VH-VL binders against Type II restriction enzyme TaqI (taqIR). Designs and how they scored, part 11

Target 1, 262 residues: Type II restriction enzyme TaqI (taqIR), of Thermus aquaticus (p14386)
Amino acid sequence: ASTQAQKALETFERFLASLDLESYQQKYRPIKTVEQDLPRELNPLPDLYEHYWKALEDNPSFLGFEEFFDHWWEKRLRPLDEFIRKYFWGCSYAFVRLGLEARLYRTAVSIWTQFHFCYRWNASCELPLEAAPELDAQGIDALIHTSGSSTGIQIKKETYRSEAKSENRFLRKQRGTALIEIPYTLQTPEELEEKAKRARVNGETYRLWAKVAHHLDRLENGFVIFRESYVKSIELFLQKNAPTLSGLIRWDRVAQEALTAP

## First folded at step 1 (VH-VL)

Design r16 (framework fv_recaticimab)
Fold by ESMFold2-Fast, scan of step 1:
Structure r16 (fold): chain C 262 residues (1-262), chain A 123 residues (1-123), chain B 112 residues (1-112)
Amino acid sequence: as target 1 above (262 residues)
Amino acid sequence: QVQLVQSGAEVKKPGASVKVSCKASGYTFTDYWMHWVRQAPGQGLEWMGYINPYSGDTKYHQNFKDRVTMTRDTSISTAYMELSRLRSDDTAVYYCARELYYDSEGYYPLDYWGQGTTVTVSS
Amino acid sequence: DIVMSQSPSSLSASVGDRVTITCKSSQSVLYSSNNKNYLAWYQQKPGKSPKLLIYWASTRESGVPDRFSGSGSGTDFTLTISSLQPEDFATYYCQQYYDYPTFGQGTKLEIK
């Protein structure tokens, strides 16, 4: 943990706390998403890393979402025109632009949560963490280096779906390595425990997500963030187990075995 | 605890519109999807569509897409179903029904039902 | 749309009888990823709203007597009432929720 990493985390948390989440949710949540997969040329991930992952030394500030979206759009006019003509022929420009804006907002929120894990890790933990847009092509969000090995990290939002029977690209390419899912939920422990009481099936899953929620924190505007104790619990788990871990370490195992500190 | 209370019976002429309300209580209205199901006299159950009360997003069965509108008012925990250009074969009991859970995975069974609203369409 | 077919359309039975109602779907309602059948059973008494009895093909809803049981997988499902009681005379509907919800045509259970 360094002073620069501490300042980066503080700056990023101030940015997250400044977001008018309720206004964005009201604006974008009812907008039907653009369902077509974005081609490589339109992938916003490199732009998100450039604007939100780079540590700045001189009182860093981060772009607001609408400024970010305008920068992304302006840099991609030709591939955007081709994409719109190919998949949304006959739709209004304003309609398609708003749909893409809503899609990028949803992507940005997910990526900001992922970046918070990485900023918190760098501020609190000793094991080196690598984060770069190139890792996304490998099917991971970050890479944590342990003595003699590396463990893939995938940030996993609350889900009730059973996992598909398909192997992650990172695990297929590097047999004998481990991929750990890092769970988070936007719901409070109280909300999840109430859902568990009302559920006739899936009650145990709601209670397990409630346990995950107990290890998370919230900023004043409601943005969910990772506690220092959360990342330290993961670090301890990796220090004890990484040389023997292989394959997918699913979120439920992480919640049961790794998230033990309050 | 959980209750869905629907508006009273309606008698309409062919070509008119009817708007049925469903007031929810005993749970967080925006946490559960609301479906509309109708039943013609002596017939079975026919699904019409649903609304996500949080977002206002709707999905309608193809048989009703041109004539049905589902809305909600979160301030009074009430869902609405409006059916336009009524025909005599729209005579039915109309039910609102809550989905067992609310999450992004969508489809679940219907655990609580309103008492039903009888709509009669006659000349 | 997934078409649901119930048999029989009506059934006469006496108190204490074991009753079996069947339901067939035009395509599988088993989701292989979670190994769950997206199938529910409802009871409807004359002039009343439907009441959920069973979901996930075999899971009994809270407050439903244990004489009601569901079984089956994929396309073929059964509702069994092990010892019929006077309050059980009603119409029973199966419903799939694998896709857009569809109901069977109903089975009317009548006193013999």
Scores: ipSAE 0.000, ipTM 0.386, lowest interface PAE 17.9, mean pLDDT 84

Design r2 (from r1 with heavy chain D99G E100D G101W Y102L L104Y; framework fv_recaticimab)
Fold by ESMFold2-Fast, scan of step 1:
Structure r2 (fold): chain C 262 residues (1-262), chain A 118 residues (1-118), chain B 112 residues (1-112)
Amino acid sequence: as target 1 above (262 residues)
Amino acid sequence: QVQLVQSGAEVKKPGASVKVSCKASGYTFTGYYMHWVRQAPGQGLEWMGYINPNSGGTKYHQNFKDRVTMTRDTSISTAYMELSRLRSDDTAVYYCARGDWLYYFDYWGQGTTVTVSS
Amino acid sequence: DIVMSQSPSSLSASVGDRVTITCKSSQSVLYSSNNKNYLAWYQQKPGKSPKLLIYWASTRESGVPDRFSGSGSGTDFTLTISSLQPEDFATYYCQQYYSTPTFGQGTKLEIK
């Protein structure tokens, strides 16, 4: 039999490959997300971890998104009623429910991508990794334990912003520690290289995202996942540089220094 | 009942290689990592590395990285540790121990004494 | 590597005595996310392999007598034998598994 980490990765990838991404896109993309901040009681992160991360024990079993949403909703009827009454007075129940469903779906896709990094890491790498919903409050998605230290991990979807509004909470609280951004993109290398050739200003940024894309893979349904070579490249970078790393290691530095050239 | 049974004592000359075996029984061999720990006479315990019997993947301590090779044969539930270019200070009892990449060692082999002398 | 330091290096005691062995790590072995201390204690008798006594700093391995107990957190850990028995004369080792495994230098428990 396989190690538990390898079995968990395989089972999780079968779950991701089973998602009908086209149907979800048709259903949810046109629906404007509920923008109002969710109170603590409605936070879906503990549920996502319960159903898609903590289920690692003996036989991981993952809920489809509709089942997950229904379970989350039924578990929170009172806080949902209060939230709707306070912020959506006069809106139809069906309208608000659909808006929350779309929001939860977008959150789930992001979190599933983060979990794939963690499952792949545990199956392929030797440095210990932790993931827990409490880490989100600190502004990180995971912790990787390096010699003498812990490095914060933030899974970072493709961005063209040059700076953050404020310093990350993890870095503010723990001076001298490092936070590494782990980039991913939903675009193909071919799409990004084409954009780079036609770009007037940010052509080099497109080429860096193309480099990131070369280290990613796709399941049959198009869900983007991390390759073994990707996480091993990150592990080698951390092993070589951990004693000297501090502060924010931005995605572009990771792409240039940690990821192997195609 | 979990058992780890190691090969018998070895006497080697400096520059030779030694290969120690560890036969596992009473559990799923591929379900746990196999670690190797040595102990020089009158000294403490020193971790050498591990093998993941499922994948064949290995991790070696820096002190042994250039001289140690860990392998396994899943058909007979046996792990091997080969140490090359032996020196007199490699004289020790070598143990296999069941664990995981970040776990304690719950079962240990009986030990294999390796003596390196001219 | 995390350095593990045990004290004392040797200890003389009599049957029935309460014995305390200390282990210090050069950095914390407490995992913030799961609130567990990645520390184990082993007993080794002459000519025999080590035997696991305690894991997660304070959890006693199945079959280990309740006179053995582990305590501590972060960097400071203690193994206590509440009433020493003849079969307890051995060398004791602490081990961290927070990172690459490292052992303390051992504490030899001898008859006084």
Scores: ipSAE 0.000, ipTM 0.375, lowest interface PAE 21.2, mean pLDDT 84

Design r3 (framework fv_recaticimab)
Fold by ESMFold2-Fast, scan of step 1:
Structure r3 (fold): chain C 262 residues (1-262), chain A 119 residues (1-119), chain B 112 residues (1-112)
Amino acid sequence: as target 1 above (262 residues)
Amino acid sequence: QVQLVQSGAEVKKPGASVKVSCKASGYTFTGYYMHWVRQAPGQGLEWMGYINPNSGGTKYHQNFKDRVTMTRDTSISTAYMELSRLRSDDTAVYYCARHYDYYEGFDYWGQGTTVTVSS
Amino acid sequence: DIVMSQSPSSLSASVGDRVTITCKSSQSVLYSSNNKNYLAWYQQKPGKSPKLLIYWASTRESGVPDRFSGSGSGTDFTLTISSLQPEDFATYYCQQYYSTPTFGQGTKLEIK
């Protein structure tokens, strides 16, 4: 809707397109993930918002990943020392640092995809979207405001898992509210259609993911992003259904009912 | 439908190079990683590396980094694996295999290319 | 590299038998973020390329008979053939793809 929001989206997309995804994948793929839960003090989410969610800034600029990781590390030397001494006694500093770098890279990629949805939404849609690190504590990635109501959104990467046993925190605390899953996949429609044809199980699920993939674009380097048509389809779905929506609107329902390509 | 067809058997002298091809059909070539795996006579499977056909990016196992080069030609949906400075212990069947790392293991394999290194 | 160890190296069985093959990894191949074990099983017949049977430790590949099942988590995995058929005599390999891919040494299944 605004020129400022469109410029912010374009600047963020130039940043995403500049990432050397192949070099990062080669560097981090052989590195085992640090499996210990990060304590509150090491949570990178506030830093990711600080450096990559700049929708209210004129002419935003974005750090490369290694610069981001260095800034995060430097701000957290004391809690990092404590974490390393507690869980990685006898391991080299370089070994643990590289493991945390790999973990933060995976987190950053996911969050950049989430932020792209939010930047695209602001550039293309009329309904207000709120994004802030505090929303993570509520179990949501962003909040979309309709007249007199709000719908939580959660960006959902391709999955074949069974649903979680417990209800989402946002839904548990605010009965009668809605939470919508916003699906994305790193696979191409052609790849997913091929998998659907071969599948003994999950054939219909592959076809639904192929439908999701048709609503996504890729930057020159392969980074997956949301199309204008994708967010507009979600907005239309919310405008039409918001007064009656409650509970979890799972990704497969979104793919079937909200994403409207023939 | 999906098919990976490899080049024919090769006999090489020690010190020579061999270049094996793997032609893909029946799917979008650039949508799947292509891995190379070899198997010496009577031995198990040994991973050599992969190429991303979309980007051309490669990853090689440490044992092969100084001797292997993986390339592709998207216009003919063909991947290549070149191994240089051949030794007798490089005698093996060399396989290409399709992989996408979020779901399945290596779901389709080429028929294999026998490379014999003999003085 | 993660080292994969299979047991036994070979076994003899008859048609109709229940066959169990085990695979151990030197490090966990369970990815906590998605709760998936990056472990696959392959069948290889003499003179043929390997065929994918199972991925994510327990998910059967399309077209694979339901007599094949995979189980286990973390470092210990099992492939079971519930009622052996004549076409099942082959060598079986486990593979981790959690990091740089590595294979077990193989288990040769022979006719008794």
Scores: ipSAE 0.000, ipTM 0.377, lowest interface PAE 20.1, mean pLDDT 85

Design r4 (framework fv_recaticimab)
Fold by ESMFold2-Fast, scan of step 1:
Structure r4 (fold): chain C 262 residues (1-262), chain A 119 residues (1-119), chain B 112 residues (1-112)
Amino acid sequence: as target 1 above (262 residues)
Amino acid sequence: QVQLVQSGAEVKKPGASVKVSCKASGYTFTGYYMHWVRQAPGQGLEWMGYINPNSGGTKYHQNFKDRVTMTRDTSISTAYMELSRLRSDDTAVYYCARVDYEFGYFDYWGQGTTVTVSS
Amino acid sequence: DIVMSQSPSSLSASVGDRVTITCKSSQSVLYSSNNKNYLAWYQQKPGKSPKLLIYWASTRESGVPDRFSGSGSGTDFTLTISSLQPEDFATYYCQQYYSTPTFGQGTKLEIK
């Protein structure tokens, strides 16, 4: 860990804490996500990396979401006009713009959570971490390197599915490599424990998510972040197990075996 | 962090060719156009052409069309600009620059490659 | 090709001054369908590559100080520096991207 990495984490957390999450929730939650696949020219992921993944900058600064969306829109006016004309003929421009704004907001929140894991990792851990938009094309959010091995990382929001139906692209192309799901939840431990008590089904899963929640923190505005102890627990798990790990290591195994540090 | 890193300075004799490289990092190389712009000593900026790294398609300014070739290698995220039959008035700093669409503003620039053509 | 003309070619100013640079295009760079001007401004310091300041005529690039502002529409554009700082002494270029890119000839901002 470096002083620069610690500074980058602190600056990013100040940005996250400044977000008006309640206003965004009210504005975007009722808006249906635009389901049409975005063409390459409109993929927001490269822009999100450009504006929010600044781990190597001496004095990083981060755009607010509305400013980010305005910049993304302004840079892509012609491909946006083509996309809207092709797929949303007869819809108002303002309506489609709001729908895309809601979609990019949901994507941004997920990416900011992924980036927080990466910033926290760089500030707290010794194993090298690689994050880049190209890794998303491989089906992963980050790579963590151990001596003679690399492990794919996928940040996984709360889910109640017990198994995957299809093999991840990264695992199909990188035989003998492991992909580890890094779980997080927006619910508090208390909320999840109460759900577990009252559950007809998924009671054990709610208890396991409650355990995950105990390893997370919240900023003053409610944004969920990863604790130093969380990433150190993952690092220890990888140091002990990485040479023997292969295939998908699901979030529930990670919660049971890796998230053991208080 | 988006970076465009160009090859080092070149000194050439009239009639020779020069090939300048531009290595991209910090973004999806095939998602953006790569343009080339030059600047003669004490003069303004002159657009030379572009390459679409995804398709390999190129468009050159008519002043360079018979002497310039733009290529790329997606495996190493590198674009190339080769200018042949060099003249003394080709002495300039050559820049690569990223553009979101076929024609647009230049949001990131390489550091420049000085090419000097003299006998 | 669209021809870009800047004025003045050079300007001497002192720290704290308000500076204005103008740019004219030979034809409109306003796209009527989206009501946007395809016009950008760059700053270039000696020995350095150009740096994007303004795009879409008036949108400031991330990290550019708010003393820089762009205005205008169609064929007439202005870059304004409201209170000149020592680091602002540089050459400034306008550029259109309505069609094949072309640049103005540049305005050199010099210390008085």
Scores: ipSAE 0.000, ipTM 0.374, lowest interface PAE 23.6, mean pLDDT 86

Design r5 (framework fv_recaticimab)
Fold by ESMFold2-Fast, scan of step 1:
Structure r5 (fold): chain C 262 residues (1-262), chain A 120 residues (1-120), chain B 112 residues (1-112)
Amino acid sequence: as target 1 above (262 residues)
Amino acid sequence: QVQLVQSGAEVKKPGASVKVSCKASGYTFTGYYMHWVRQAPGQGLEWMGYINPNSGGTKYHQNFKDRVTMTRDTSISTAYMELSRLRSDDTAVYYCARDFWSGYYPFDYWGQGTTVTVSS
Amino acid sequence: DIVMSQSPSSLSASVGDRVTITCKSSQSVLYSSNNKNYLAWYQQKPGKSPKLLIYWASTRESGVPDRFSGSGSGTDFTLTISSLQPEDFATYYCQQYYSTPTFGQGTKLEIK
């Protein structure tokens, strides 16, 4: 809706398009994930917001991933030394550093997709959207404000796992509100349609993910992004239904009711 | 387009090992199981096992469990099948073939085959 | 393992003929929960890789001519070619994928 929001989206998309995704995948995919949980002091989320969520800045610029990782590392030398000493005694410093770099890259990719939804929303929609690192502690990625209400947003990558039994923290603490899952997939519609044709189980689920894929775009380097029509469909769904929505609105309902072609 | 390209023909002595590669292109490599099937001269098709390229998990037919190892390298979309302690009756064409989940689906695309000859 | 038996082992036919190949499994490959038969048919030409023709016993793979059809359920299956063409010279294999995959011994089709 605003010139500033449109420029922020365009600048962020240029950043995403500039990423050498193939080189990053070749570098990081063979590296085993550091399984040890990161302590609060090493949480990269505040740094990811600092460097990549700049919706209110006049001339945003975005660090490349390597520069981002170097900044995160330099700011956290003491807690990194404690962490490495405790869990990786006897491992080479270079080996552990590369393992953490791979872990942060995987986290960054998910967060960049999440931020793209928010930038696209601000550029295309009228309902106010709030995105802040504090919302992660509440179990949501963003908050969208309707007249007299708020809806939590969770960006959800393609999954075939059953839903967790424990209720989301946001829903427990914000009684009478709704949490909506915003689905995306890295697979093409053609790949998913082929899987649906051959599926012993989950054929309907593959078809539904194929429909989701039809509502997504892809940058020249292959990075998957949200279309203007996608976020406008979500906005319309919320405007029509928000007063009656409560609890978890799962991704499959969103795909069926908001994203289906006429 | 989906394509599976295998390594070239091999001639081995009894007791040696052979490692065949299968490079995938035109689809998401980690989204589909990769199976290995062999065919002895003038004989039918024999399933050897599969690998899940996403997890690295494998399942081998009982006849091959003690001699076969299946691996993959996701950075180059390539699957490998290594067969050790070769015997003359291991002479066959070895195929990689794609199915899409759990090892219980049909094989929709096949590699061109790798001829392995085991002779003294 | 489930044993797959094909008949005939070989046959000769003329262009335009209707050809039927039979496949029998040692136990049912019908999964009652989804009512699907875990049975596929492949075509293999000399020196070439097998090509998938039919899966789920009767579903034709994309790009496969309408003259090929599959039928049957449980333990008894047939592949039919309604009007044989010269390019159909090949060996045909049935395969079950209900459990550990196994193939029939093959049926060699020769154009008379």
Scores: ipSAE 0.000, ipTM 0.378, lowest interface PAE 21.8, mean pLDDT 85

Design r6 (framework fv_recaticimab)
Fold by ESMFold2-Fast, scan of step 1:
Structure r6 (fold): chain C 262 residues (1-262), chain A 120 residues (1-120), chain B 112 residues (1-112)
Amino acid sequence: as target 1 above (262 residues)
Amino acid sequence: QVQLVQSGAEVKKPGASVKVSCKASGYTFTGYYMHWVRQAPGQGLEWMGYINPNSGGTKYHQNFKDRVTMTRDTSISTAYMELSRLRSDDTAVYYCARGDYGDYEWFDPWGQGTTVTVSS
Amino acid sequence: DIVMSQSPSSLSASVGDRVTITCKSSQSVLYSSNNKNYLAWYQQKPGKSPKLLIYWASTRESGVPDRFSGSGSGTDFTLTISSLQPEDFATYYCQQYYSTPTFGQGTKLEIK
């Protein structure tokens, strides 16, 4: 881990800690969000990488969310008009704009969590990590390189669904490689342990999420981040097992085998 | 002997624009962010935004982002702050101030200030 | 924005007095990862620009007399002048830089 990578992590964490999460939650929670799938032209991922990942490489400057949204909107006036005309005919401009703002905020929060994993990894681990918007098109969030292979990384928010309906694009195109799900939860270990005690179903799943939560931390405003011990545990798991890993390594296996209790 | 020298006082009518300059000397101009802070008569200090002189990248406070433009000219180590659609409550002393490279920081040194009076 | 509140708004004192000015932030400006408080203090005399006195809540800027000291952590901060001198009569401002910079409303220190 380099001094530069440590500085990058600290700068990004300060940005995350400065977010007024409660105000954003109050503003967007009552807003009916746009559920219609966004066309390729409206994909915010390139902009999120430009402002929150690439910006730190080229120029350590972060935009607040509202400024980010305004910039994204201004760059996409024609495809936005086409999207609104096609799917929201008869709705007010202000209504649709606020709905898209709420949607992009939720996407940004998820992507910021993914970027934190990458910044934490670069500051703490020795195995090289690659993150770029092109990887999203491949179905992964990041790529970690071991001596003779590469492992796809997908950051996975808490879920109680048993499995995905379709095979991931990365695994389909890159036979013989592995994709590892990196779990995180917004719930505390205490909350999850209480849910496990009360559970009629999913008790074991709640206990596994509680174990995951134990390896996470929170900034002063409540934003959930990855601990140094978390990424080091993943690195050790990959160093030990990478030659034997193939296919999807689901979050629950990662929680049981990679994330060890301190 | 690090110094920031600002342009002279301006008197403007409502609706006009004003462009204040800030010339840096005694340090590497592109090595530090330049911030702009204003102070209305008898009131406190209000941060307006910054420019990274190296990249030209800017960040503006929400209250000003639809009316302010910050630029720089590295060949003469000078930063500029232009405020448009002036109102009488834009009457203030406008300061440039040096910040550390990267993020929000404390400010040192400060320019001497430029008094902008908006009256009809 | 983080709101900065100073007290008192003004105080009268004599040369040689010990004076304390307080500053309160609406949320913590302590960054837990580096254990630093993102808080600065400035002195401003009439018709002059602000002058940096203290940064990181307690670190004196070079050239600032040692009678000036800063203390506090999280949301509550103080600026102390241990033995007031004639040149110290001015308005004092606290500033946070944990997020978008904001300043306190100022404390005017006047001759008694």
Scores: ipSAE 0.000, ipTM 0.402, lowest interface PAE 20.5, mean pLDDT 85

Design r7 (framework fv_recaticimab)
Fold by ESMFold2-Fast, scan of step 1:
Structure r7 (fold): chain C 262 residues (1-262), chain A 121 residues (1-121), chain B 112 residues (1-112)
Amino acid sequence: as target 1 above (262 residues)
Amino acid sequence: QVQLVQSGAEVKKPGASVKVSCKASGYTFTGYYMHWVRQAPGQGLEWMGYINPNSGGTKYHQNFKDRVTMTRDTSISTAYMELSRLRSDDTAVYYCARDYVWGSYEYFDYWGQGTTVTVSS
Amino acid sequence: DIVMSQSPSSLSASVGDRVTITCKSSQSVLYSSNNKNYLAWYQQKPGKSPKLLIYWASTRESGVPDRFSGSGSGTDFTLTISSLQPEDFATYYCQQYYSTPTFGQGTKLEIK
């Protein structure tokens, strides 16, 4: 299982390292994403799981992003026709398609980061991890199983926003369980430390994100990934504390208590 | 104003490959899918696949997946269809065709004039 | 693939006649969410490329004469030419685009 998991991680990291991030940034950076909520029928999550999580059962390679987007588009022509007609009548095909392409690219990058955590976990840790698109409906990205309990996992990109008013669905429906936020940032420690020095507000938060950044690695092309030491720190934290953990374990507590110094 | 101009007739031997071109003008080449449809002598129309000229992404019909390659060159607004390991039953007129409105509907408002490919000994 | 069946395979008619060509799909090409039938009709004259006549089962393409009309829904579709003209000598094809595009075998219209 662990040998297979290590090979899966290596294959996925090879895929991530092959992405031409610089070209994608040039192509999509100037394109504002479509802000209109996508209907359920256009949700790309099942396709992302099919091609990037379950794919290794049958196929040793992963689709490039443009190939993935084309397959998603062609499978969903009917709901896309309805969505485009409703919200973008009169716009050019090229304009609408590029806008949706940019949106799906940003979603894919986020989901690939989430999948990297899961692949790394399976390759490095002993506690079982479950990942499936159905968990998104519960408000979580993965479940980690401890003796007699389960902990929800939510991969949390750098944020400075106030807490959501409503409680997470997973916690509302499963009282007495814990949900842990797994933080990551695309910024370097140096960038974040400089922001902390100049910040009038959020200086402490910038310093904490800099600490998170110190526990992350980058592939040759700049794609941010989780270190083996990162997931092992989380596993140790869960083993020591899971029987007493309940409710939301926010990213800042994880950064302060779970992540070891670099 | 929209025109699709295809390359000239080809005569090939069995086992050879043929590459047909389709030059688009009068519209934004990258804004519409380009499809390939063939017609054997005295027979009906058979869809082969398409290319998205913007991304280069392709989709091929199962019957052609192992022998067809579709490409494009955006600098000259030209799409290409290459069919390999030709058999006598590949003798047909090959058409390029643009899909209508938004590229998402897969009905064809403009067609090239056709390229006759004859496969004989 | 969705199989498209046309009838008749050939038809002889006189100028001024009302001509009806039928097309049946092996499964419904009606998408209930937008209430559209993913069906087109083409005209092909000898030695020429196909020309789009009708899309969405009943919408006439710009420049197509009023004598051409499409009707039907789900699995059963009809192309009607209300008053046949000499230039209508051609083969007519239906095509579905609900899934991977497929064409009917064609109906050859011969003017007596």
Scores: ipSAE 0.000, ipTM 0.382, lowest interface PAE 18.3, mean pLDDT 84

